# Ledger of designs, part 40: VHH binders against Protein ECM9 (ECM9)

Target 1, 377 residues: Protein ECM9 (ECM9), of Saccharomyces cerevisiae (q02202)
Amino acid sequence: MQSSLPLCREFFEKITAYLDYHDFRLTITANQPSITLPYYVDEKAHSIELIIFKTTFLSLFQEAHTYFNKTFSDQSGISNENIYYMTVGFLLTTPENKTVYNVHEDLLKRYFQDNSVLVIPDLLVKEVRLIQRLLCSSNNRINKSSSLWILYRKLFVLSLDANTLVLPDILFVFHSSGSQHFSNYYCWNTARWFYDNLPYNKRIELFNLTKRFCFQNVKDCSSWSALAYMVCQQEEKKTDNIRDFQRLTSSFNVPFKINKVDLNFQVQPADAFTQELVKWIDRTYAADWPPYLCLLQITKFNITLRIEMDSVLLTWRNEILNFEENSGHIKMINNTPIVPEKFSNDLLTSVNFAHFGYKKLFLNKFLDKNKKEQSDS
Short names: E, the ipSAE of ESMFold2; O, the ipSAE of OpenDDE; V2, 0.75 times the mean of E and O plus 0.25 times the DockQ between their complexes.

## First folded at step 24 (VHH; framework vhh_8ghr_2)

Design l1 (from k2 with G36S; at its last read DockQ between E and O 0.56; V2 from the best seeds 0.00; counts 0 for: pae E 3.2 > 2)
Fold by OpenDDE, last read:
Structure l1 (fold): chain B 377 residues (1-377), chain A 121 residues (1-121)
Amino acid sequence: as target 1 above (377 residues)
Amino acid sequence: EVQLVESGGGLVQPGGSLRLSCAASGFTFSEFEAISWVRRAPGKGEELVARIWPESGYTSYADSVKGRFTISADISKNTAYLQMNSLRVEDTAVYYCARESFYGTEGFDYWGQGTLVTVSS
């Protein structure tokens, strides 16, 4: 059947090619004079890059938009398949369009209730890959699309019911997406959601993935925050995530629900992680705030950890004092340690000012919290 | 059909040890299933004794048995175990092996027939 949306269909076919490849990069780039093709595919031994040029991107939007207008005006000759491809085009070009999102979601819901609604082979697998690859794209708007991340949660729920082969590969998206664009709140918020709604083995995987990511991306506040959450979950947020999962299962008539058997799983004891984090901070001379903030967040929720931190606090205090004695007082502006101008060209000293400065900030914040808790008790 | 079959129960003196086995069939241990030992003592309610997620090896215990009981699983044999040491008279109960699914209905979805453990002098 000649699709009335040949461009959107072509895009779908390209983006869902190589379904077994995890290292798939979608790149949206400016037109290149030397390339007349709408797409360029760079196939390597272990990675695929699909390059979409700007003109192609716009053409996809135009095609989808044209069909959208036709569909809403004439209500005649509507094909579910065409609607699907239309929405696929919009997910790429306008991911935050609520109307399009709803149409897309509705179509998926209907499909999963009645597979005859859409005749697309391996649609669920392809849909998951589509969304994963969009979320891992080079485009910030797409990568950080709250709508697409929500859709990803929904697809996870659907995949549970369908027992799709892609379920084991559901977690790589966080690392991959996070690596494309830092401080992706929606990405790591979704990671929290998954953490609360995955069995222990998968939680371990996600935790380790997140931890690794954090240690490699020290400046990424969102991932560190997620890591802190995974170590020491906030009960309210946990409950919300579980509730959301239940809502989704109900919404899609999926028979599964979260069993309470695994609601309180902790992958790594908070004390063990705290020790690890402290050691890591010391070893690496962490010069960014997120690790310290992570430590602060974890210790805030665990009274036992506060007691264990006394030795660390003492050590860090002495280190700070020693540093200040030798290098001068660490000045803070808006909770940022200032490197004196005379040391601006000294990388080591600059790092030290940041490192000990954030230790100092940590101590101050830690002690202030303790005073408030003692006053409220 | 999913089946759980317990074995290893018997009479033991206080301070003694027993090892219970739970052989699972009809499914293979995965990340989605936990195996638990639940005991029912005469006149007492049901108590979750220990739980294991075989794939990850994660375990949890009731406070009443911590330090004395050890739950384990052999994935290759699709069997869970409960090593019970330093047994007390209060440990006398029928011990059941039960399966829980992470995604599913709340609670245990399959039970074994149970094995009687009697701790008596």
Scores: ipSAE 0.609, ipTM 0.834, lowest interface PAE 0.9, mean pLDDT 91
Fold by ESMFold2, look of step 24:
Structure l1 (fold): chain B 377 residues (1-377), chain A 121 residues (1-121)
Amino acid sequence: as target 1 above (377 residues)
Amino acid sequence: EVQLVESGGGLVQPGGSLRLSCAASGFTFSEFEAISWVRRAPGKGEELVARIWPESGYTSYADSVKGRFTISADISKNTAYLQMNSLRVEDTAVYYCARESFYGTEGFDYWGQGTLVTVSS
C-alpha cells in the first residue's frame, strides 16, 4: 500500500517543479547534524538551488536498485511509469549505468511513438527539465556524464517535433554547468554541437555566452577550445554535428527534418576575433596557456590569418628577447614557463615570465607549423 | 492558415527601381522562419533571389542580384521587402515570396501568388 518508488517520484517532482526561475543549480552535500530534511530549496532573486543531502542521495540509489532487482525477479507491480521513475533515480545516482540508461531511452522512444506508453503529465517538457537540471549539478559524475549530454541532444531533436520551448532555456545550461565544473569537456563539446544546429539568433547568443565565459574563466581549456571551434567553423565548415543531428532524427523515427544551416554564417569574422584576442593578450599580460592555444588553433588553418600574424610574431619575438636580456633565459618544463627561484617573491616578474614564456611557446609552435618540409618524407 | 501576399510589381525602364513587399499572416516571424524572394522568368526555372532570417537579420543573395537588390524585414509589421535597384531586362519575372523553416523538409512550405516585374523599353 506504500507508493512504489516514493523517493524517486518525489525527486522527479522536485527537480521538474521549479519552472519559473531563470537559473538552477543542483547540489549534493553532506548531511548536517541537526537537519533531518531530505531536500532544501534555496531561492534567490534570479536563481534557485535544490540541495540533496547525502543520505537522501544514497536512499534514492537503494530504492532504484531494489526496484531494478524486482523487475528481473518477480514481475509483480511492474509498470512503465515505475520503470521510468526507477531510471530517474539511476540517472541522478549512477548516470553512466548503460543498462539503465538504455531502458530510460527505450521508454522515451516508445512514448514518442505512442504517448499512452507513459501516463505522466507533460512528460517531454519534464524530461527536458530533468536532464537540464541534472547537468547543472555540482557533482562531477553527473555534470560530466557523456550519456546525459548525449541524451540532451536527443531531447532537443525530439522537442522540435513536440513544439516544446527548449531553446529559451539552453543558454543557462551551458553557463551553469560550465561554471560548476572546471574544463568540462562534455558541456563544451555539446555547446559545439548546438552551435552547429541552432538558428542564427541563438547561435549568436551561444557564441557571445561562450566568448564571455572564456574571458571570465581564462584557465578553462575546454571553453577556449569550444570558442576556437566556433570561430574556425566559418572556414572549416565541418558537418559532423549536422550529420549527427540528422542521424538522431532517423534513430527516433521522427519526421525527417533537415537542419538548414548556412555554414557561411559567422557571428564574428575570424580576423576580427584574432585581432581582439591578440590585443587582449598584450593588454592583460595573459599568463595562462588556453588563450594562446586558442589563437594557435584559429590561425592554423587560414593562410591569410597566418600571414597577418607576421607583424605580431615580430613584435612578440622582440619583446621576448628584450625580457630575456633583462631578466634571464625563460626555461620551460613540460611546456610550462618556470619562474627562477630568485624571483619567486616578485609577483609582477613571475607573471612576466609566464606571459613572455607562453608567447615564446606560441611562437615555437606557430613557426613549426609554418615549415613546408615537415611532411616531405 | 499561413498566407503570403506580394505587392509592388510593375513596369519599369532599365536602370529603374522597384520595392516589393511580402505581407505575412497566419504566423509570426521567429528565429525558425526565413522569407525568400524567388523569381520565375518566361521559359526558365525558379531562381532563389534573396533570403532573410528576420529575427537574426541574416541575409543571402544570388550572385546575379548581389549589390543591386536588398532584402529586409519588419517584424512588427510581419512584412518582408525586396528593394530592387539598377534593374535590367533579365530581371523581368514573376517574383514570389516564400517561407521555409530552419528545421524542416527541403524547399519552401508556403508561397505567395506572385507579382509581375517587367523591365522593358
Scores: ipSAE 0.506, ipTM 0.809, lowest interface PAE 2.1, mean pLDDT 85
ESMFold2 (binder alone), look of step 24: mean pLDDT 81; pTM 0.819
OpenDDE, look of step 24: ipSAE 0.000; ipTM 0.286
ESMFold2, fold request of step 27: ipSAE 0.000, 0.368, 0.000; ipTM 0.243, 0.741, 0.401
ESMFold2 (binder alone), fold request of step 27: mean pLDDT 81, 81, 81; pTM 0.817, 0.819, 0.821
OpenDDE, fold request of step 27: ipSAE 0.000, 0.000, 0.601; ipTM 0.206, 0.290, 0.831
ESMFold2, last read: ipSAE 0.015, 0.053, 0.373; ipTM 0.429, 0.492, 0.762
ESMFold2 (binder alone), last read: mean pLDDT 81, 81, 81; pTM 0.820, 0.821, 0.817
OpenDDE, last read: ipSAE 0.545, 0.567; ipTM 0.804, 0.812

Design l2 (from w5 with G36S; at its last look DockQ between E and O 0.65; V2 from the best seeds 0.00; counts 0 for: pae O 10.0 > 2)
Fold by ESMFold2, look of step 24:
Parts: structure tokens; sequence; C-alpha cells
Structure l2 (fold): chain B 377 residues (1-377), chain A 121 residues (1-121)
């Protein structure tokens, strides 16, 4: 038997297959001479990589596009299921196509109101898998698609009112998606949204994941900015994220609201975290800017923490002066410490120029409290 | 179907201790349900005192009781507890056990009958 949209249906079955693992990666890559299959699955004990070859990717787009054009001609064979599979093909190949996104979303909304709209077994579970695994793609257009991240938020809201409670696995998505793309702003902004809309025990889990990720990926400024947000809870953004959640519940006509009570919740006291971060910077000779920017963000709006930083600032100033006396002035280009050419093959000295250079940059920016900083919102 | 029954209130001297119990029936605790203790003193409004998500053991407390009160739960008995130590006269109130769902309707959806705690000489 031959079904309509065979390529899009096959993709849907591949991307939504049950897999018992801790990690997932979706990769779109050039065809390999030795591999003739449209997909390749690279299985490991704790992770799976699904590889889609470029010719398969392009064929999926063409199939979906051909079906899309058919919908304008009133041809027979147009069904809700076929429209759904067409939109699945487009979510992979052109995830920012707003017309197709709106059609996909409309079908989901109607399905949650009336399950007979789409006769696809285990649809809610498969839809969650689809979106989560798309967001674990190494492809920028997919992984950083604002439409897909917004759909993920919507699926979370819809899953709360589903006949069976099916939640997106937040640790899986942020761990995998964050690892696939350096400084993924959309990923970590969505993490902030979830942080503000999750029960407090789940906030602790997300905080611990984010903190671990930051210390394992020191150069990732988007994750460090999310960590600072979680430590300090920027009130304007928190209100926006809660309001967005409430807008989504209203949009889907679900009868619930976030039932939160604020008992001065903090996952880790800001002064304790600040002390931990300062000690880590000193102990590891931190030579990358994002941890220092995290400190700036945490201390920017907390007068008590700014006063407590006085001893740190004095210590760091004395360290910088001693280093410059012994090794020469630290020059900065575009807020980046420059390692003099004569030390370019000396790893320890190169690290020290970066380390004390970023401490110097931190001091300068910290003391400029009356000037506007361009930082994460 | 859902019921919450408090017990353990009474008269105690300042500095003393009491243990309140909240027996729940008609539901099992999920990761989204929390049990809270809310108190109302005469002439005062309601104050949320302590909260627990029994499935995870996560707890939170009002500043006025932090360090003195401990909330806990026994999943096998479907019961939450409030251990109140170092009691003060201002802790005198009717203590209510209340349930909320984090994603439920606004506020608490089920309340117990209340149990009176009086702290006096």
Amino acid sequence: as target 1 above (377 residues)
Amino acid sequence: EVQLVESGGGLVQPGGSLRLSCAASGFTFSEFEAISWVRRAPGKGEELVARIYPSSGYTSYADSVKGRFTISADISKNTAYLQMNSLRVEDTAVYYCARESFYGTEGFDYWGQGTLVTVSS
C-alpha cells in the first residue's frame, strides 16, 4: 500500500520513535558516498544521533511544498492527517514559515478540543517528541527558530490540560539543545520562561542544570546570563513570562492559572552564589568574560551585594597592579585583553593576561554604575 | 471527594511545641499538588505559613516562622505535618490545611475545618 506524503510520514515516524536514552541529537548533513539510506541512526549506550542526509531533507521540502500547492486547487485527497504531515515536513525544512506554522497550531488546538480531528495514534506524545527533537538539532535555522520555541511553550501549556499528563522533559531539551549550539539565546530565554512558570522543586532542577552547564561551558554567555537571571530574578522579565503563560492558557481556553505563592523563594541565596563565583574565578584563574558579566548582572541591582564586593574589588585591584608591575600593562582591544606577542607561546602568562585583564574590565564596568550597560534583558 | 482533616491544636505555653496533622483523602499527591498551612489570628487576615510539595519533599516558609516551624509529609499515610517549635504568643491562630495545584485555579481549591492553636501562659 502507498500512503499520501510518504516521505513526511516516514520522517514523522523516525523523529517520534520511542528511544530509551539520555540524550538526542538531530543532524542534517551532506550525503556520504558509502551510505545510500535516507536516514542513519548512530546509537550509543546513553545517546542517539539521527542523521538526515541533504537529499532527503530537500525531498521532504519538495513533497510538503507540492502538497501545499494542491490545497489551493481543491483536489481530492486533502485530509486533516495529510495537512498535519505536510506541516511536519515544513517544521523541519522551513520552520519560520508562518502560514504553515499557523495551520499546524490550528490543527493541534482543534485536536485538544476534539480528539477525532486527527486520527494519529499517541499524537500528543509524538508531537512533544517531534518538537523536542527538532530543538535538539545542530542546524541553526531549526534550533534557533523562535516559532519552534514558542510552540514548545504552547505544548507545555496544552500538556497540563491533556487527558494524560504529558510534559516536555525540560532537562533533556535544555541540556541537549544548549549543547548543540554555542550561546543559544532562544534556548536559554525559553529556560527563563520555564523557570518562572515551573513548580519550585522543578525550578531547583533547572537551576542546577543551568549552573552545571555554565561551569562546564564557561564561554557560553547566553547560559551564564540565564544563570544570573535565575539567581537574581529580574522582576520585569518575571512578570512578562508569567503574563505570557496566562495569555497561552486563555488562548487555548484551558481553565487553569498558575497557582503560585511567593515565600521569598530563592534556589540559592545571591550572596552565597556571589561568594562561590568569586572563589571559583580566583581558584581557576578564569580567563573568559561570561562569569565576570554574570557577577556584574547579579550585583547591578543589589545594594547589599555591591557593598560586600568592596573587599573583592580591593583584592583584585591589588592583584592587577602587582601583575602589571611584573609583566607590563594590560592592553585592551574591543574590551578584550591582549596578550603581548612575546608571551604568545607561554600558556601560563597568556592565561594570566586574560585573567587579570578581565578582572580589570570587571572593575571598570562595576564602577560605571551611572552608565547604561548593554546586557541581557 | 477531596477532604483535608486537621488535628493537633491546643493550648501551649510560650516556648513550647505542637505538631499539627493534615490527613488527606480523595486524591494522591502528584508533583503539582502542594499542601499549605494557613493561619488566621483574630482580627487579622490570612497568612500562608508553610508549604510542601509532598512528592518531592520541597518546602517553603514565611519569614515569621522560618527556623521555628517544619512542614513534612508522609506519602504512605497521605498526611502532612507542621511541627511548631519555640512558639510565641503571636502564633495564636486558627491553622488551616489547604491544598493547591500549581497549575490549578487561583488560590487554594480545598480547605480543612481548621484547628485552634493558643499560645499563652
Scores: ipSAE 0.057, ipTM 0.527, lowest interface PAE 6.0, mean pLDDT 83
Fold by OpenDDE, look of step 24:
Structure l2 (fold): chain B 377 residues (1-377), chain A 121 residues (1-121)
Amino acid sequence: as target 1 above (377 residues)
Amino acid sequence: EVQLVESGGGLVQPGGSLRLSCAASGFTFSEFEAISWVRRAPGKGEELVARIYPSSGYTSYADSVKGRFTISADISKNTAYLQMNSLRVEDTAVYYCARESFYGTEGFDYWGQGTLVTVSS
């Protein structure tokens, strides 16, 4: 049967090409006068970039929507294959369309329940790659699509059941996606979800990946928050994530359950990480809040760590006092250290004001939290 | 079919050493499996002795055997080991090798037949 969605099909073929390549970049860009082709593929030795021009993007949108309108108006002659390609077009152009999302999910469910429903070979592998590559795209709306990230969780569950070859490569998406657009809440929220639902070895991998990302991206609040969670899991959130996983397994008729994790499961001891983080902050003169916030979050959930932090607090206090004695009092506006105007052109001094300012802010917040806990006890 | 076969048990004097082996077949060690040694002493319940994730080498021990027992795995042979040193009379038990799959219906999904370790003067 002649596909009634040639453009969406072509897009699917392009984006699911080179299935073995992890370094696949999807770029959506403006039209170039000299290029009349719908796509441009830049193939390098270990990386691929698929470029979609604006006109192509709009054409895909039009084709998918046209078919959508036709299908819902006329129920006769509906092809599951065409519906799938239609949904693929929507995932690119309008990922937050709930109706189409549900249609897409239903197709996947049917496919895995009855392989005769869709005549697409290796659909799960291609589907995983499709969603990975969308999530790692240069487009902010796609990269930060809550719907796509939810779909990614579902695909993980399906991959477990199918024991697919893509399962080992499930984690690179967080680093790749996070690198395209900073402070991606949905990305790192999904990372937390995975952390709670992965076996120990993969948790280690994810933890190290997240830690590395954070140390390279000091300003990324979302990743640092995820890191804090991985170090000190909140029981309520953990329970919710596990429950969600169970719900998904049931929904997709996957027979697997998460086994009980050791009560003392730790990728890295919290005290060891805390020491590492403190040393890192001091060594790098961290001039952004997220590392300090991470430290604050970790120490909030671990009483033992609070006790161990006394030496750090004393040291930082003395450092702050010494700095203020020499450079002037650090002023804060809306929890942001202010650099005096006289030092505005001095990069080193500016960084120091930020660094010691955030240390000061940390101390204040740390002490305030301790007071509240004592009052509530 | 998944099978676990223990070997290396026997009679040993207090302070002696034994090395148990668990040969696995029907599956390969991956990130999704742990191998555990569980012992059953006469009149006592099951005790988890040691656990290893072969892929990472991560190990854990019961307090009762910590410092005396060492669990290891050879991925190339698909075999797990339990080196038992400084054996005590209290270590007398049937030792079982068991597989734990992170994703499964049960915690321990496969067991070996067990091997008897007797520590006696």
Scores: ipSAE 0.005, ipTM 0.329, lowest interface PAE 10.0, mean pLDDT 87
ESMFold2 (binder alone), look of step 24: mean pLDDT 80; pTM 0.814

Design l3 (from k2 with G36H; at its last look DockQ between E and O 0.06; V2 from the best seeds 0.00; counts 0 for: pae O 10.8 > 2, placed apart)
Fold by ESMFold2, look of step 24:
Structure l3 (fold): chain B 377 residues (1-377), chain A 121 residues (1-121)
Amino acid sequence: as target 1 above (377 residues)
Amino acid sequence: EVQLVESGGGLVQPGGSLRLSCAASGFTFSEFEAIHWVRRAPGKGEELVARIWPESGYTSYADSVKGRFTISADISKNTAYLQMNSLRVEDTAVYYCARESFYGTEGFDYWGQGTLVTVSS
């Protein structure tokens, strides 16, 4: 069955074809009356955008679905390559179809054991590229697909036993994917997973990328939670993600384990980060909760940091008292500072209610944390 | 066969300088490998002195040598270096070059033969 699945094959070739780019975006958008092309490619020296128009997207879905139904009712013309391209169409259009996902993964596992299973040139490299670029999609169902993020972890593990370099694209993928979808839980949980399973030089790079992202995307609670995790992990050394890595290496018969020669390495000491974050909160009049929650998470398990916070708490308490004297009591609903109606048109005062409100919320939660620990002793 | 060969050791007075070289063969550096300088002084165990990931250039140092020693690498020569300045008598040791593979067995999978550094008047 030559040219079976011509649309899915064309999609695979287009999404895997653009080499040597540091920035990729996949966009699915409505048809424009003046454009009849199935794809549009905007190619620049360092970046590329692949646009799939809605009718092309629907045609890809229909082609893959039709072939899927054929494989269960007529086995003539069924080849592993056509099954692979059909699953590629599903990864784009319905990535959470677990039946097709499992077929896709099984083909990859079989290919790793016997390269004759799929006669597609450079398949592992192209597969990694495919998944990375799907995760850079503006489409929420694709970008936030837990199945695709899990497949990405699996491909990383497989690439360690192959000549496929994933690490440079990992940093790009977290930035690109996080930027396109606010508070992407699976993206940032995958960043935690990679942080625990990367060598220390790459941990530094991922930490700095995550930190920069957080300060540029202050409301993104998932990224701030990942940053807090990375800061705390240096001392807590939780093994959940390492055990998951080991499970995957065992499952794929890849004999690698994490080799940690120097367990005392720290990317940025927690006290230095805490001081930087407090200074940033004060300088910018931070008016969103995620930075404050990050600070709470970091200080929760470190008594030295709690003591170092004493002067900060005193300063913030005095600031809150002064603000409330001049502007009125700060009221909270569902842990959110409320701007009184009489100030709703005053942007600066509205920001100050949020800023000092979240400082007040932080103080209350921090002091309750200390009180609970004292009573637990 | 993977080999690490150290050179550049010798006798030097306190306050002096030496540069050690670690020539690697039988592999090319990737982002998953680091080169360490490890030293063993008489009557003491191994001390991790400095580490570099040659592909990325990231480095780290033991507290005892920070500000005095500099590790570097030249990928085109497949060689790592340790520039040792302001040497002290306690720096006297056999210095080994060792490879860490992050996804592998714990510890170092290859060692050099060592080069002796003696700091004395």
Scores: ipSAE 0.132, ipTM 0.618, lowest interface PAE 4.6, mean pLDDT 84
Fold by OpenDDE, look of step 24:
Structure l3 (fold): chain B 377 residues (1-377), chain A 121 residues (1-121)
Amino acid sequence: as target 1 above (377 residues)
Amino acid sequence: EVQLVESGGGLVQPGGSLRLSCAASGFTFSEFEAIHWVRRAPGKGEELVARIWPESGYTSYADSVKGRFTISADISKNTAYLQMNSLRVEDTAVYYCARESFYGTEGFDYWGQGTLVTVSS
């Protein structure tokens, strides 16, 4: 039976091509006069880029919506396969449609309960790749879609049960997606969720990936926040994440395997990380707030770390004083260090004002928090 | 080239002790590397046994070995150790040492060849 959704099907085929490639980039771009094809595929030695043009995107939208309207108006002759392709079209064009999202999820559930529901071989692998590639797309609406990130969590749970080949590649999405658009809250929130629910080997991997990302993206607040969480987990959030995982496993009838691992087997000791972060801040002259905020968050939840920070605080204080003595008082507006106009064209001095300014801000906030805690105790 | 070489494995009776060594070459222990002991038992998956940050001396253990095994490192020899006491039949496995890099994208970037530990009466 000819698929009633040839465009959505074609898209699915394109997006799930090259399943072995984790470096797959989906790009949505304006029409190009010289190109009449609906898609352009750029194949490189180690990477694939699928380009979808605006006209194609709109056509997919139209096809999916047309079928949606037909299906929900006339219940006769509905194919689960066609419904799936319809939902795929929606995931691309309107990922936040809750109705279609639920339809999609239900199809997946049925499929994994009864393989006869959908005649799509290796659907889980393709599904995972589909969602990964959407989340890593150039389109901000898609890669920051809360619905897609939630779906990704669900697919992870399904993948655990199925022992699929895509499981080893489950973590690259965070770095890839985060690199497309900064401060992706849902991306890094999902990373935290994964961190709490991964086995230790993979947890280590995720931690290192996150750390590397943060050090390369000093301005990305969301990733730094995730890193702070991974170093010093909040028990309430951890519990919530674990509970959610359990809920999902139950929902998808996935047997829950409890790994008997020491709960104190941390990826990296918080004190060790704190020391390294301080050294990194000093070495790189970090001129943005997120590293300092990360440090602040880590030290907030660990009293022992606060004590260890005394030497750092003293050192930074002296550095700030020395800097101000030589370069002038650091002023801040809305917690942003201000570079004096006379130094506006001096990049080095500007960086220093930012660096020492944020150190100053850190000290102030650190001391303020300590005072409040002492007063409340 | 980075290389990790395990030694010290063998046959031991239940309740016995062994000391494993992991000699590292091609790099020096720094603040940015941790050494792990990982074991693979027949028919079972990988199990993290112990971890050490050699420079700081921080150690972690799996619950299954806690109180029985001790991980240590000699920075001067660039070698990590696993002292295994009160060995049990379930401790039978190939034991690997692995390096974790602070800035790595993967959990472990280098592995040893492994050493077999057999606990049998």
Scores: ipSAE 0.007, ipTM 0.183, lowest interface PAE 10.8, mean pLDDT 87
ESMFold2 (binder alone), look of step 24: mean pLDDT 79; pTM 0.799

